# Miniprotein binders against a7ua95r516to809: the designs that were tried, part 42

Target 1, 294 residues: a7ua95r516to809
Amino acid sequence: ASLSLLSISDLVPDLQFIFFWMSNAIEILYFIQQKSPAYMQTIELMDDKAGSKESLLSATISANEEAMTILEEVIMYTFQQCVYYITKTLYVVLPGLLDCNPFGTEPSSEQCRRAAGVCVCAVCVMPEAVRRVVSVFQTTSDLLQQYQVHSEIQSQMFAYLFFFTNVSLFNQLIDKGPARGWFQRSRVLQIQASVKILLDWAKGAGHNHLAQKFFAKFCSTVTILASPPQQLSQMSWKALCAEHPSLKPVQLHRILTQYQLMAELGPLPIWQPSSEDEAYIYRTVDLLESFENH

## First folded at step 14 (miniprotein)

Design dk4
Fold by OpenDDE base, look of step 16:
Parts: structure tokens; C-alpha cells; sequence
Structure dk4 (fold): chain B 294 residues (1-294), chain A 95 residues (1-95)
């Protein structure tokens, strides 16, 4: 029942309700947060002729705290639901990004959501595989804006989505790349161009900082693999570590080893890990990124 | 049922709002302290928020999410209970 056929458009009706609940819960939470201090102060300043002031104040504090806690849970729940549905669609479309040839002249088969008819917007001129990924993010952005979701929540959502995307792409590239030929220079250049289009979109959408932060590992990997042999062979292990701090030693070592094999390079002493890193390059458990602990 | 609970909370919210309006008029006629109006205003706002939460819960039920509905209804009840306490205090203070 094919996750393969699920598009973000199919999920929009469900997502709309989730965003609606989330937005309203945030608004009510904000109301309580903003109003409760003033009203508590009013109660505190009341004449305690009947000895009920303390009880009323205590009840007010307790009720507000409990209500806010529940609303926070609602917000978290709805947030998680959004992420679940959106990442499900990303899971389906992300592999296409690695196989994409952005230099091809294949026409877009889908119409722009923003315009009727032929659209020449930046999204419509994208390669189909890139456009599918961007469409997920754009739809998410549009829904967040439509329901006026608090900016902090928007940022958190995109942070997670970029994180997820980076982990997914990185792991696929490292794990399947050699077998699928994604480490070939021509293919790497295609991947690099595709990722650039995605990053340019993120920049245009106001998420440049988040994109740079959370795509760092994948971008570093692609940058190394896209480097000409003449250039990369002049860079020491230490220099590569310094330029690509997002990569763990085991990851960098794997990338360089596969690069060496692909480029048919002999042993390169300059890429020899430092004595400090030597123990870490064998930690294969750290090779792939985890989706946990975000 | 959760739906019945939602409807009851919406009804209760409306009843509390009506009670606020009644007490506000009486307080004004008696020249009650400003604190009475403040309590009544807070109670009214809480009742309105609770009404919205109950409505959100009804939508959640319609969409097949009873978990979300229960959370929303729980929050609505807490706010209504607080509103009722504030109204009782305001009623006492107007005299």
C-alpha cells in the first residue's frame, strides 16, 4: 500500500486540521501566559475580608499551570503528527534527489501550485526530482503561514525536516553510493547541483541559517566527493577535518577511502588519520547518522 | 461520550458568560469595587477560551482523534472550573 504513491498533496487535508489545532492551541496558551499574571496580581491585591483570597489565588495558579501543561502537550502532539506525515512524504521523494540529473532538459510534468497554467517560477523550472522535494517543504511553509503558526514552532519544524533530510540523504549516499555509482564524479556533480537548488530555495524561503546548519554533513560529503583529485590529494587529513568539522573521523575516512577507490588513486600518506583519530576511524557504529536525539 | 462532554462544556461556557453579564450589571448598579469587574472579565475570557477548546475537541472527534479530543476537553474543563470560582468570588464581593 504504497508509500510510493503518497504525495504531499494527498496529505494536505489531514495536515490542515493538525495545523489548525496546533495554531489554536498556541493562541490559547499564549492567552493564558499573557493574562494570568495580571489577574493573579489583581487577586493578590484584593481585600481579604472573607479569607478566600489565598484559596482563590492558589486555585488560579494551579489551574493555569495545569491548563498550560495540557496545551503544551497538545502542541507537541500536533507537531509530532505534522512531522510524521511530512517526513513520510520526504522518505518517498528523497531518493530521487540522488538519482536526479539537473542538467537534463526534461520538462516539468506538474503544474505550479501558485499559478494556473504555465509557470516560470523558480520551483517550476526545477528538475522534477528536486521539485518534488521542494514541494514538500513549500507545502509545509504555506500551511504554517496559512494558519499563522508561531514563528518559533515554524523554525523548529524546518529544523527537524532539514535534519531528517540531511540524515536520510547522507546515510543513503554513504551506504548505497558506491554500489549505485553516486561516488562517480559526474554523478556527484549532479547531486551537488541538485542540493544547491534545494539550498537556494531554503535561502529564498528565509531558512538559510537552518539549512546551512542541518545540511552541513551532507554538503561536506558532496563537496569532498566533487573535489578534483588534483585538489583533494593535496589536502591533509587534518586540513580536511578542519574544513569539514561536521564529519566524524570514521565518516571522513570512509568517504576518502571510497574516493580513492573510485578515482583509482594509490595510497595517499597525506590522508593518513592522525594518531588521535586513528582509534575513531574504526568505529563503524558512528558511520551512519541516527534519526534519534534531535 | 466525548461528544456529549464537549457539548456540556460548551453549554457550561455559555451559561458562565451569561452569568458574567448578569453580575456585571448588578455590580455596576451597586457601585461594586473595580476588582469585581476584573474578576468577571477574567472569567469571561476563560469561558470563551474553554468554548473554543471544546469546539476544537469536537473537530478532533469528527476527524477520528479521541486522544486529542480528551486533552482539549480536559483543558476546557479546567478553565471553566476556574471561571466558575472567579464568578463566585465576584458575586460575593459585589455585596
Amino acid sequence: as target 1 above (294 residues)
Amino acid sequence: SLRKRAEELERKAQELKEKVEELRREAEEKGAPEEVEELLKYAEELAEAAKWLARLAEIALERGDPRLARLLLRAAKILLDLAELLIKEAERMKE
Scores: ipSAE 0.829, ipTM 0.946, lowest interface PAE 0.5, mean pLDDT 91
Fold by ESMFold2, look of step 14:
Structure dk4 (fold): chain B 294 residues (1-294), chain A 95 residues (1-95)
Amino acid sequence: as target 1 above (294 residues)
Amino acid sequence: SLRKRAEELERKAQELKEKVEELRREAEEKGAPEEVEELLKYAEELAEAAKWLARLAEIALERGDPRLARLLLRAAKILLDLAELLIKEAERMKE
């Protein structure tokens, strides 16, 4: 039993209050945006006997604009707090995806410890490391639904969480992969299977488009590393760049270098970068991704 | 002091909401112009929103977030001040 404060279950009470404030601010912002124009139209049609109509319209417009600005700040502030709490939890559980063996799935899980014999949920057949990541995503989804948060904000939340997940996994693979043996063929196939389980969750949760968009860099990396040598050795540098546009030249070069080492391939002329790209393949400042992109 | 401001603003918003409800009943009984009824309806909705924002700010203070509370109270005061202005215009139009 861990006494960690980073468990998503331990953070739910704090997240509930934050989503409560967020959802209420959104509802009032909606009122101002959607209902106030009709009332302003009524003011425009009023008889201007006292000469106060222009002053009333001006005050109404100014008040509405200022209130909307403040409510947008509330929504942004509460959104950032949610992201902060949730990503601290993700940061702890994501490295396990690179070490797990999804083909050796455990017979039972935490959610299935209540022995009933009727449990057929997908979580019960999921590797523990993947289950812990899915638990964070699922808890977030449940809270967003519980507080009826607008669908656009729900999409922004998962866009950021998938972006964070992609950056974290990619950076760890590139930075720690050689020392941890993560570039070995059997390990890459295990990583690929684990990622597929995450993508399947995202598809079932209605976030397939976002997952496809924001996991692209990590997925491209794993796809290249998982390719059979006969297939990959027939693809030129230009073809690989075209097939995997999410990868920068320094990143693709590093991935191919690790592939050559683990597949015991010698240098391949077909993988020689163009002279333009050769200027960029040693720019280590571009190797790892920033968590603060956008 | 910030908590006292939140409690005062919530009380004022409730008082305005009750005043508007009474003024709406009187305007309907006297057959006031449609414009008066619409201004009073707008003021009532603004006062209700302001009351809720003040309540949200009180909760934020109880949870130790005075920055959030200040934002919520600023929004509440803006909406409440607008509601007061609309009430004054509606009262002027009834006379």
Scores: ipSAE 0.770, ipTM 0.939, lowest interface PAE 0.5, mean pLDDT 85
Fold by OpenDDE base, fold request of step 18:
Structure dk4 (fold): chain B 294 residues (1-294), chain A 95 residues (1-95)
Amino acid sequence: as target 1 above (294 residues)
Amino acid sequence: SLRKRAEELERKAQELKEKVEELRREAEEKGAPEEVEELLKYAEELAEAAKWLARLAEIALERGDPRLARLLLRAAKILLDLAELLIKEAERMKE
């Protein structure tokens, strides 16, 4: 009950502190990393009066290494906290992405309506369900920028969030899709359009490569499902495997089986798995993606 | 308490910065080697970093994260201990 009401805006105050700690820890770590070699060199060049040089150097090395290790732990801890909170909000809003109709006339956000009439910005023209997902990512981006978090950490954050999003959407589509009608062509086209909006946002935010990489499985699934029966029925199992390498044989087989049922296609010998893949199509444990592999 | 520890580290950091300033003046008056100034500069920067870590720890405590506070305070202590060693060496080299 309480999770269903959780919005990213509600978490911003807590996230701000986490990003603050993370950013400062990174800055101090960077300071140590940049200054340590120069100071060690200074110590090394000092006159060795009473053997103090070696002791001081050793102490300096040890202290810096230990401090950096602790700071790395702080960074990792705060990173995990950010991911935890952000993924909770994604968990709530992502199902809406599968149900939304991006071609519908949904009203612009209330905030844009109040200020200057109908806002035609890219975000305001988004369906509400898509906008909610984008808002999570945008808020994350804004916070990372606000606290000037190192670019590598930003990339890692978005990599994980895209990974999480892909796994969540893929699993929901595979598991619940047939029952919810998400495999119907009209619905698939809506999902495809919604995902495109998200990918376009990611491109605009400078995360195009990450988005393409981590959404590959979900995008492949949607692409197959969006394919006309006349086109897809002419593609062999091997061709589909080659075109969609992100899909495991069991996943591709499930998608094709459900597609066949939905499209009322008879048995298609051309979709028969290869002898090499025949054993793998029954590995149901590999059907859904795991969140643990990241 | 973690709060008391944070306050103590912040105080210590400030004391070390003041000591650096004192030693810098004395070193300049005595015409001490450039290495003394470098050590003092490093000690000062470490003390400042430690002070920030202590403040971050206080905020973590206020936000109810004692785990984070402990990590930050541990790092602060390490940096301050190093700063003290550098200051001692600088004092020795000034003479």
Scores: ipSAE 0.821, ipTM 0.944, lowest interface PAE 0.5, mean pLDDT 91
Fold by OpenDDE base, fold request of step 18:
Structure dk4 (fold): chain B 294 residues (1-294), chain A 95 residues (1-95)
Amino acid sequence: as target 1 above (294 residues)
Amino acid sequence: SLRKRAEELERKAQELKEKVEELRREAEEKGAPEEVEELLKYAEELAEAAKWLARLAEIALERGDPRLARLLLRAAKILLDLAELLIKEAERMKE
């Protein structure tokens, strides 16, 4: 099937098995970790008849260590598989978020209409493009809860997914934004509203800290672009760097340059990079974020 | 085949559980030390975990993931071997 046709719903059956394996492997690993010390102590307290105690203890230690190592590999493997499938679906739906008009009247989901008439639930009132992104995250959350996956693994998964989302959205906005008109004030405000919906979802799902951390670059970019010219033109380079520490100098410089063009502002000396940053603003290799830096 | 290995491990796990129950009864009849029961309990828990791993491996095979199945079966085998050692020690201590 073409990537363009892949929905998170299509992957749910496969993801369920992966989460099942992962959850069970974690449970068995935890069992070994918790029980092994107690049993080793039991063996240590046994009467040493014919030197068998040391051999049994050694065998127990070795077996438990090896088993735990294999189980950790299973957990890592299944985790990677989950991330792989989920990020594929995100890759398909994320571009739609940038083109989304959250202020438009889009019809509620057909499923809600058929079942109960006009559904006014939080999901049904979302723009379709935003709803599709939220649906990926919500499905992931639901599966993690369904299979009672350890909280640490859940956090790691959402950290990566938010990271991936931020990198994808940031890179698309920086690279294609001017050509697509995403730097126009009206479009920026639409993007800002769409991102707010996503962040509100993350907050409601208990992932507020992770969302704030990993969306920082994209949010900073959108915040700058959404700022009124009268306000932004009064902010120095140093002040902007301080307010948006997630942005590299080259990134901030690009954003401001594109903003200046869009707003038809003349040269603004106040936005001139510091002498310290001057060498970095031309490092185009650092302009886009890498997916490998996680 | 991986499937055959999974079935064998599941069978072995069941055999070990049955052996634990047998030895537990005999230990109670003989008034064996508490350590025997502890070893038997550990062996039983390991055998149960191994049985689950073998089942997970079977599912992995059905889903077309032999790599995952091999990992799970390897872990199951390790746990069963340990369980067998514990059972042997318990049997020795019972006498």
Scores: ipSAE 0.818, ipTM 0.943, lowest interface PAE 0.5, mean pLDDT 91

Design dk4
Fold by ESMFold2, look of step 16:
Structure dk4 (fold): chain B 294 residues (1-294), chain A 95 residues (1-95)
Amino acid sequence: as target 1 above (294 residues)
Amino acid sequence: SLRKRAEELERKAQELKEKVEELRREAEEKGAPEEVEELLKYAEELAEAAKWLARLAEIALERGDPRLARLLLRAAKILLDLAELLIKEAERMKE
């Protein structure tokens, strides 16, 4: 499929074939894993007239292991293809979450706008930017269910998609936040509300644990930035590190620096890094997250 | 060509399935040992899997993914070769 596509729905036909191959490879892999031991036990119990039992058993083991290895490669290849196409759509739509104002948003559909006071469905009340991201996640979930992909692989898929989302949003906020005014308190509260909608979707879809785990860095960042000055100024560097273990020292330092600028707050001695962390707060190579470090 | 190989493997897998079905009927009528029936059952399942893998490879080629097709055909070949071996051993054990 083309990387110029704006929505996940344009990629569904291609994704359907990839999930079809993936699910069939998984089914055959599990057939080999689950049934081969019983058949090998049958071979071991056979009458060993000309010694052919040991040769047959060896050949069976070797063939099964080679086939399983190849099927695992098929599954990994098709998984990577799905992730590649899905994350390309996420990459296009995620920046809009940081510009979004969910507080002033009217229902986005013609039908929902007309019935806004009577029916408030989750899709209708979402800002369009949030809807585009949720659509990617929901379409992925629907396809995984349609093709009955094994639950462990479904979890791995969403673990990676949430990881990708977290990295993308965090890097955009850190990199572009000063120029875009995203560290202003009113903007942070808008971002927090938009992320809440995503977290609610993940919880309703049964992925709450994965979302809590993989959105942790971005959520910690927004939580700190959204904190009232009276409360945050009473928290030491050590306390902030303890409450936000997902943040590296250079990341926490940058977040606090931006907070001070926007809250018009002078330097605070209580926010001085510990001796252990002082060596790390200027490591610019650690500031942004890698999409490949999952 | 790779497409011709995929079609050949699917056809061979179908032929082996038909052979196994015949041999299983003969084994049941003669009251062959349970081990012979189990080997033939395993061979039938392997041939079915190989047939399906070959068909999946044909679809991958139609969609322009020869890398995926090659992987699928490698797996199909391995399973089909094992099915042939099991059939040969089952025939050796008959009577």
Scores: ipSAE 0.777, ipTM 0.938, lowest interface PAE 0.5, mean pLDDT 85
Fold by ESMFold2, fold request of step 18:
Structure dk4 (fold): chain B 294 residues (1-294), chain A 95 residues (1-95)
Amino acid sequence: as target 1 above (294 residues)
Amino acid sequence: SLRKRAEELERKAQELKEKVEELRREAEEKGAPEEVEELLKYAEELAEAAKWLARLAEIALERGDPRLARLLLRAAKILLDLAELLIKEAERMKE
């Protein structure tokens, strides 16, 4: 499909069936886990008239364990299907975050418009590109709540969605950023503000620690690029690696190279890689992130 | 044949539920031990779960997902087989 796959609302009917199966599998798994001990206790206390008690106990244990294993596979399978549909939508809407202006919707004064970062006197209207991404996350959250999906599974789903978002945004920025002007300081500040809106959504939804963990690479990248030259030029390679451990040496090197070009700084001796990192700044195979967990 | 399997499991689950209801009525009339009632209650709950799993598998087949349907039917069969075993034990204890 084409335009019909661009909106999460078009996928809701399919997602509803998948969450329906997932939720029912969870409910039956819960029944087995919570009811089996009481019934097994009853079996253990029965008279053993034909010597069948031991075989009944063994069969009950075996059946319960196998059924629970299969239901866990159902839950995992339906989880993967949800992720598949949701990330298809995210893939389409995420690039728009890099081009949008969260400060551009205004009746605000010139004073507010010149402020770097989020301005409290600006009209706080979410740009459409950010709204589309938030809509995917919010719709997912609403469906998980509607079907009362277990909180552990909800956390795993958002962990993966944040991971996917991080990889997609980082790769787009690194790959297309030079040609698209995304390393311009005003653009970086706009990107930073857009990411803050996503992080605020995640915090309000109870997923703050997941967002902090799984957006780390993209957030580190934007933090470095948004840093004033006076501050960043005082940080050594080793200090930057320590402050941003999510960035591989080749990635940090590329980010600093783009920063130097846009800030017109020229080479800085304190940004020379450490001896242990120097071999890795040319590993172009490590530049872009994989969508697969290690 | 996967659709036939789902229909067979749902039908079997319903038959076991009806048999349990009859056996529980008989046990109540005869004043059977609490253990017999508890085994029949467990069997009834397992048959209900199996029936629902078979119905979920039918829906998965209607939506074109035979892999999901196979998993659901495997679980349904396991729960039904256990329910049958519990019913046989309850019948034996009643006599």
Scores: ipSAE 0.767, ipTM 0.941, lowest interface PAE 0.5, mean pLDDT 85
Fold by OpenDDE base, fold request of step 18:
Structure dk4 (fold): chain B 294 residues (1-294), chain A 95 residues (1-95)
Amino acid sequence: as target 1 above (294 residues)
Amino acid sequence: SLRKRAEELERKAQELKEKVEELRREAEEKGAPEEVEELLKYAEELAEAAKWLARLAEIALERGDPRLARLLLRAAKILLDLAELLIKEAERMKE
């Protein structure tokens, strides 16, 4: 199937096996971690007959360490596979979030998987583009819960997925936004509303802190762009930096420059970067977010 | 083949569990130290874990992931080898 046709539903069968392996590997790792010290203590307390105790203890330690190392590799491998498949699906659906008009009455083409009939659940009332994104996260959540994956791994998974989503959306907005009209106030307000729906879902799913943390950059960008010119033009560079600490100086400068162009504002001395930031606003290498830093 | 290795590890795990049960009975009959039972219990749990890993490896093979299968089988082998060492020590201590 073409990448464009790939849905999270198509990946569920494969993901189920991956989560199954992951969950079981974690359980066995936990078993070794929890039980091995007690058994080693038992060996340590044994009578030393002809040095057999020391040899057995050494062998036990070595075997447990090696087994745990392999199991950790299994867990990381399966984690990476999950991330690969899920992010591939996100890659397909995320652009739709930027183009989404949540205020429109467009009928959803997708039927709720959770209901046999017309579903009025929070997901079903979402705009189609938002629902597709939420569906990826919800499916991931459901699978993690179904296979009782350790909470730490669940948190790491969502942290990464939110990170990926933020980077993807931010980079698309910064890079393509001006050309696609996403910096227009009306479009920004649509994006803001769509993101709010996603954040509300994350809150409802118990991931509020992670979502707030990892979406901060994209949310800050959208917040600035959604601000009325009358309001934003009264905010100094320093004030904007303080209010939006997730944005690098080069990013803030780019956003403000594009905003100025879009809003047909003249030069605003109040937006002039501080002397401290002046050198950093031209670091174009730092403009787009990297996927590698996570 | 990886499949044959998985099957062999499952068989070995079962054999070790049976050996544990045998030794446990004999240890009880002889009034062996409590440490013998602890070693046997550990060996049994390791053998069970190894059996699960071998089964997971079989599933990985069926799903076309020999890399994952190899990792799982390697872990299973390590646990079984340790279980065997513990059983040998328990057997020695029983006498």
Scores: ipSAE 0.797, ipTM 0.936, lowest interface PAE 0.5, mean pLDDT 91
Fold by ESMFold2, fold request of step 18:
Structure dk4 (fold): chain B 294 residues (1-294), chain A 95 residues (1-95)
Amino acid sequence: as target 1 above (294 residues)
Amino acid sequence: SLRKRAEELERKAQELKEKVEELRREAEEKGAPEEVEELLKYAEELAEAAKWLARLAEIALERGDPRLARLLLRAAKILLDLAELLIKEAERMKE
């Protein structure tokens, strides 16, 4: 089967082995970093009447340094493999988030509210497209916890996954949005609701700070597009740049252009770029984000 | 061949670990210096780590990842060679 046809559940067995290797490499690296110095102290305090102490100490230092370097390479390699498989799955499911209607679950939401007086809104109001994305994040979180991966590495993993999600959604919105009608206000409100579900998941999972940092560009875009015309038309270019520093001038200009078309607004003097930014609003090389940005 | 080398390193690591266990027992019986016990303890922990790395490499080969296996075996050999050196020094000091 093709990777484009695989769900995250189909990849779990492979991911389990990769996390297994990663976790064990981390454990051995920890041993070298934290425990070996005490043993080296013993070597330094040895009686060196035979003259072998300096050779032994040198060999110990050299071996530990080389082993740590190799184990760091193992950890980096296994991390990259996890990211590769997870983002392949994520890339397949993310576009559906832009097309789904979280409000179209009204009958399901009402049925859930009426059953036994208990609200299970996460299940009843979550469109399948959003559920698939959340499933990728949740499965990743479960695997990281199952293998007791250090919290710093867990944070790095989700930082990259949120970064990847932000870039993928932003680029697709900018590229396909005009042709797909994604800049229409009703669609933007649906997208905003779907993103809210992802942000709520991230908060509940302990990754709120990372999500706010790495979703900033896409969230700013949706916030601008969701603003009522009477409100947005009162904000100058300078004010919008200050409120949305994650957006490059070419990106903000493109977003405002699409908003203007949607709202049938003519050119607005208040949205004229500053003199400093005017040279940058046509830099199409800066319009889309790279998946390799740091 | 790479699989056979992984199995060989795992076997050597286990053999060295067993040798260290015997040397620690002998050193305790003779009342050897504390430094001898510490070197042997270090060697035992290094041999155990090397054994585990070799086993991880075998699993990587079973899953079709020879690149990962080569990295794991390089680390295993480094730790095992250090363990052997520590044992030789401990044996010299015990006498």
Scores: ipSAE 0.773, ipTM 0.940, lowest interface PAE 0.5, mean pLDDT 85

Design dk6
Fold by OpenDDE base, look of step 17:
Structure dk6 (fold): chain B 294 residues (1-294), chain A 95 residues (1-95)
Amino acid sequence: as target 1 above (294 residues)
Amino acid sequence: SLRKRAEELERKAEELKEKVEELRREAEEKGAPEEVEELLKYAEELAEAAKWLARLAEIALERGDPRLARLLLRAAKILLDLAELLIREAERMKE
């Protein structure tokens, strides 16, 4: 009950402090990394009149290494905290993405209506369920930019968030899809359109490559399910495996089996797994994606 | 307490910065080698970084994260100790 009320806006105050610590730790780490070689060189070039040069150099190296190690720990810690809070918010809003109808006329956000009347910005024209997901990513992006977090850390953050999103959506679709009717063609087309909006946002935000990489499994699943029966029934197991390499044999087999049931297709020999894959299609442990392998 | 340690580190950082400024003036008056100024500059920058880390630790304490505060204070202490070492060397080289 309490988790359903959690919005990204509620977390912004806490996230701001975390990003502040992260950004400052990165800056100080960068300072040490950039300046330490020059200072070590200065020490090395000093006249060793007092015999203290070697000890000073050793102490400087040791201190810098230890400080950098601690700062890296701070960065990792703060990164994990950010991910923890952001993924909690995503966990709440992601299920709505599978149920939304992007072809319906949903009203603009209440905030935009009150402030500017009819806002026609790209976010305001999005379906509410899609907008909520995009809002999490946009808020994250805005905070990363506000605190001038290093681009590599930004990329790592979005990589993980896209990974998490893909795993969550994929697992929900595979596990609950048949029962929720998400495998019906009309629903699949809605999901496909919603995902496209999200991918278009990611492209506009400069994360196109990451989005394509980390959403591959979910996108492949949706693409297969969105395919007309006449087209999909002509594709062999081998061809489908080749076209959708992100899917494990057990996953592809499950998708095709559920598709067959939904489309009321008889047995299709052409979808029969190869002898090589036959052992793998029964590995139910590999059916759902894990959150731990990232 | 962690708060008292943070305050002490901030005070120490300021004291070291003042010491750097004093030594810089003396070094200029004596015509000390350029290496002295470089050491002092490094010590000053380290002291400033340590001061920031101590402030960040205070904020972490206020936000209820003593683990983060301890890490930040530990880093601050290391940088200040290094700054002190550099200052001592600069003092020796100035003479």
Scores: ipSAE 0.825, ipTM 0.945, lowest interface PAE 0.5, mean pLDDT 91
Fold by ESMFold2, look of step 14:
Structure dk6 (fold): chain B 294 residues (1-294), chain A 95 residues (1-95)
Amino acid sequence: as target 1 above (294 residues)
Amino acid sequence: SLRKRAEELERKAEELKEKVEELRREAEEKGAPEEVEELLKYAEELAEAAKWLARLAEIALERGDPRLARLLLRAAKILLDLAELLIREAERMKE
């Protein structure tokens, strides 16, 4: 594959081979781990007056350990390749979630309703920007199931994809939000609605716990920004930190500063950082998240 | 050279599987110890796994991934060498 192949549909043929290699490596690793001990037990119980039993057992243990090490490397290598290709496509489609309007996707909704009468299926009302992201997640899920990838590895894959999504959306919002107008109340509510569609997909796909864990920073940001001014103004800095533990002090401070500007609450700071946090609210090196945290 | 090694390992794996099938039949006819049958079953499963790994490596080479192919062939050789060892021990015990 090349940099020009950023659509998930264009990458499916390559991903199919990678998942095929990974799935086969996992199956053989499972054979060694699950079945090999029974055969070694037979070797241990052999009558061995020729003295070859200990040599055979030692060679078997050594071969199994070496093969397992190599197969684990194959699995890690193929997992990293899958993640690389999938996140490249996510990186392209995720920014659209911040600009889309889930409340007014008229062309897709009208086509679905007109062709099928009264159609109220989720796919027919989903904004195109959200559909593109869901398509990446759904295609990934379909491939993992098609190749019968072990459930633990499937969970690890989606844990990383949700982590990547969270970092990408959070960084875009913080970095580009002022210039793009994404801190405006109406835009925040649109963003919140779009993210809810993604969270509903994750819940329906059996990944609710992973999504809640790995989307926490972005969801906390949107929750704060969507809060009514009367309600949020009554909360102390300490209370906000406790309610949103995923946000670093510099991040929370930036979010509250943007909130205060958009709600036109004047320039006097409403939320006073604790003495403990005072040194951290200006640490701009901590403002954006690293994709290497996972 | 890497492609030739993959083809050789696949051929060896197939040859060992055929030899195991023959030896299992002979062991049943001669009433060999149960341990001989278990070693032959293990060897057969290892040879089959090695054959699959060699085929996966050939596909990796066709797709331009020699790093993946080398890893797969290393694993295939290890499993095949173990299968050969088990077959030799089974032959010694059968007699």
Scores: ipSAE 0.775, ipTM 0.938, lowest interface PAE 0.5, mean pLDDT 85

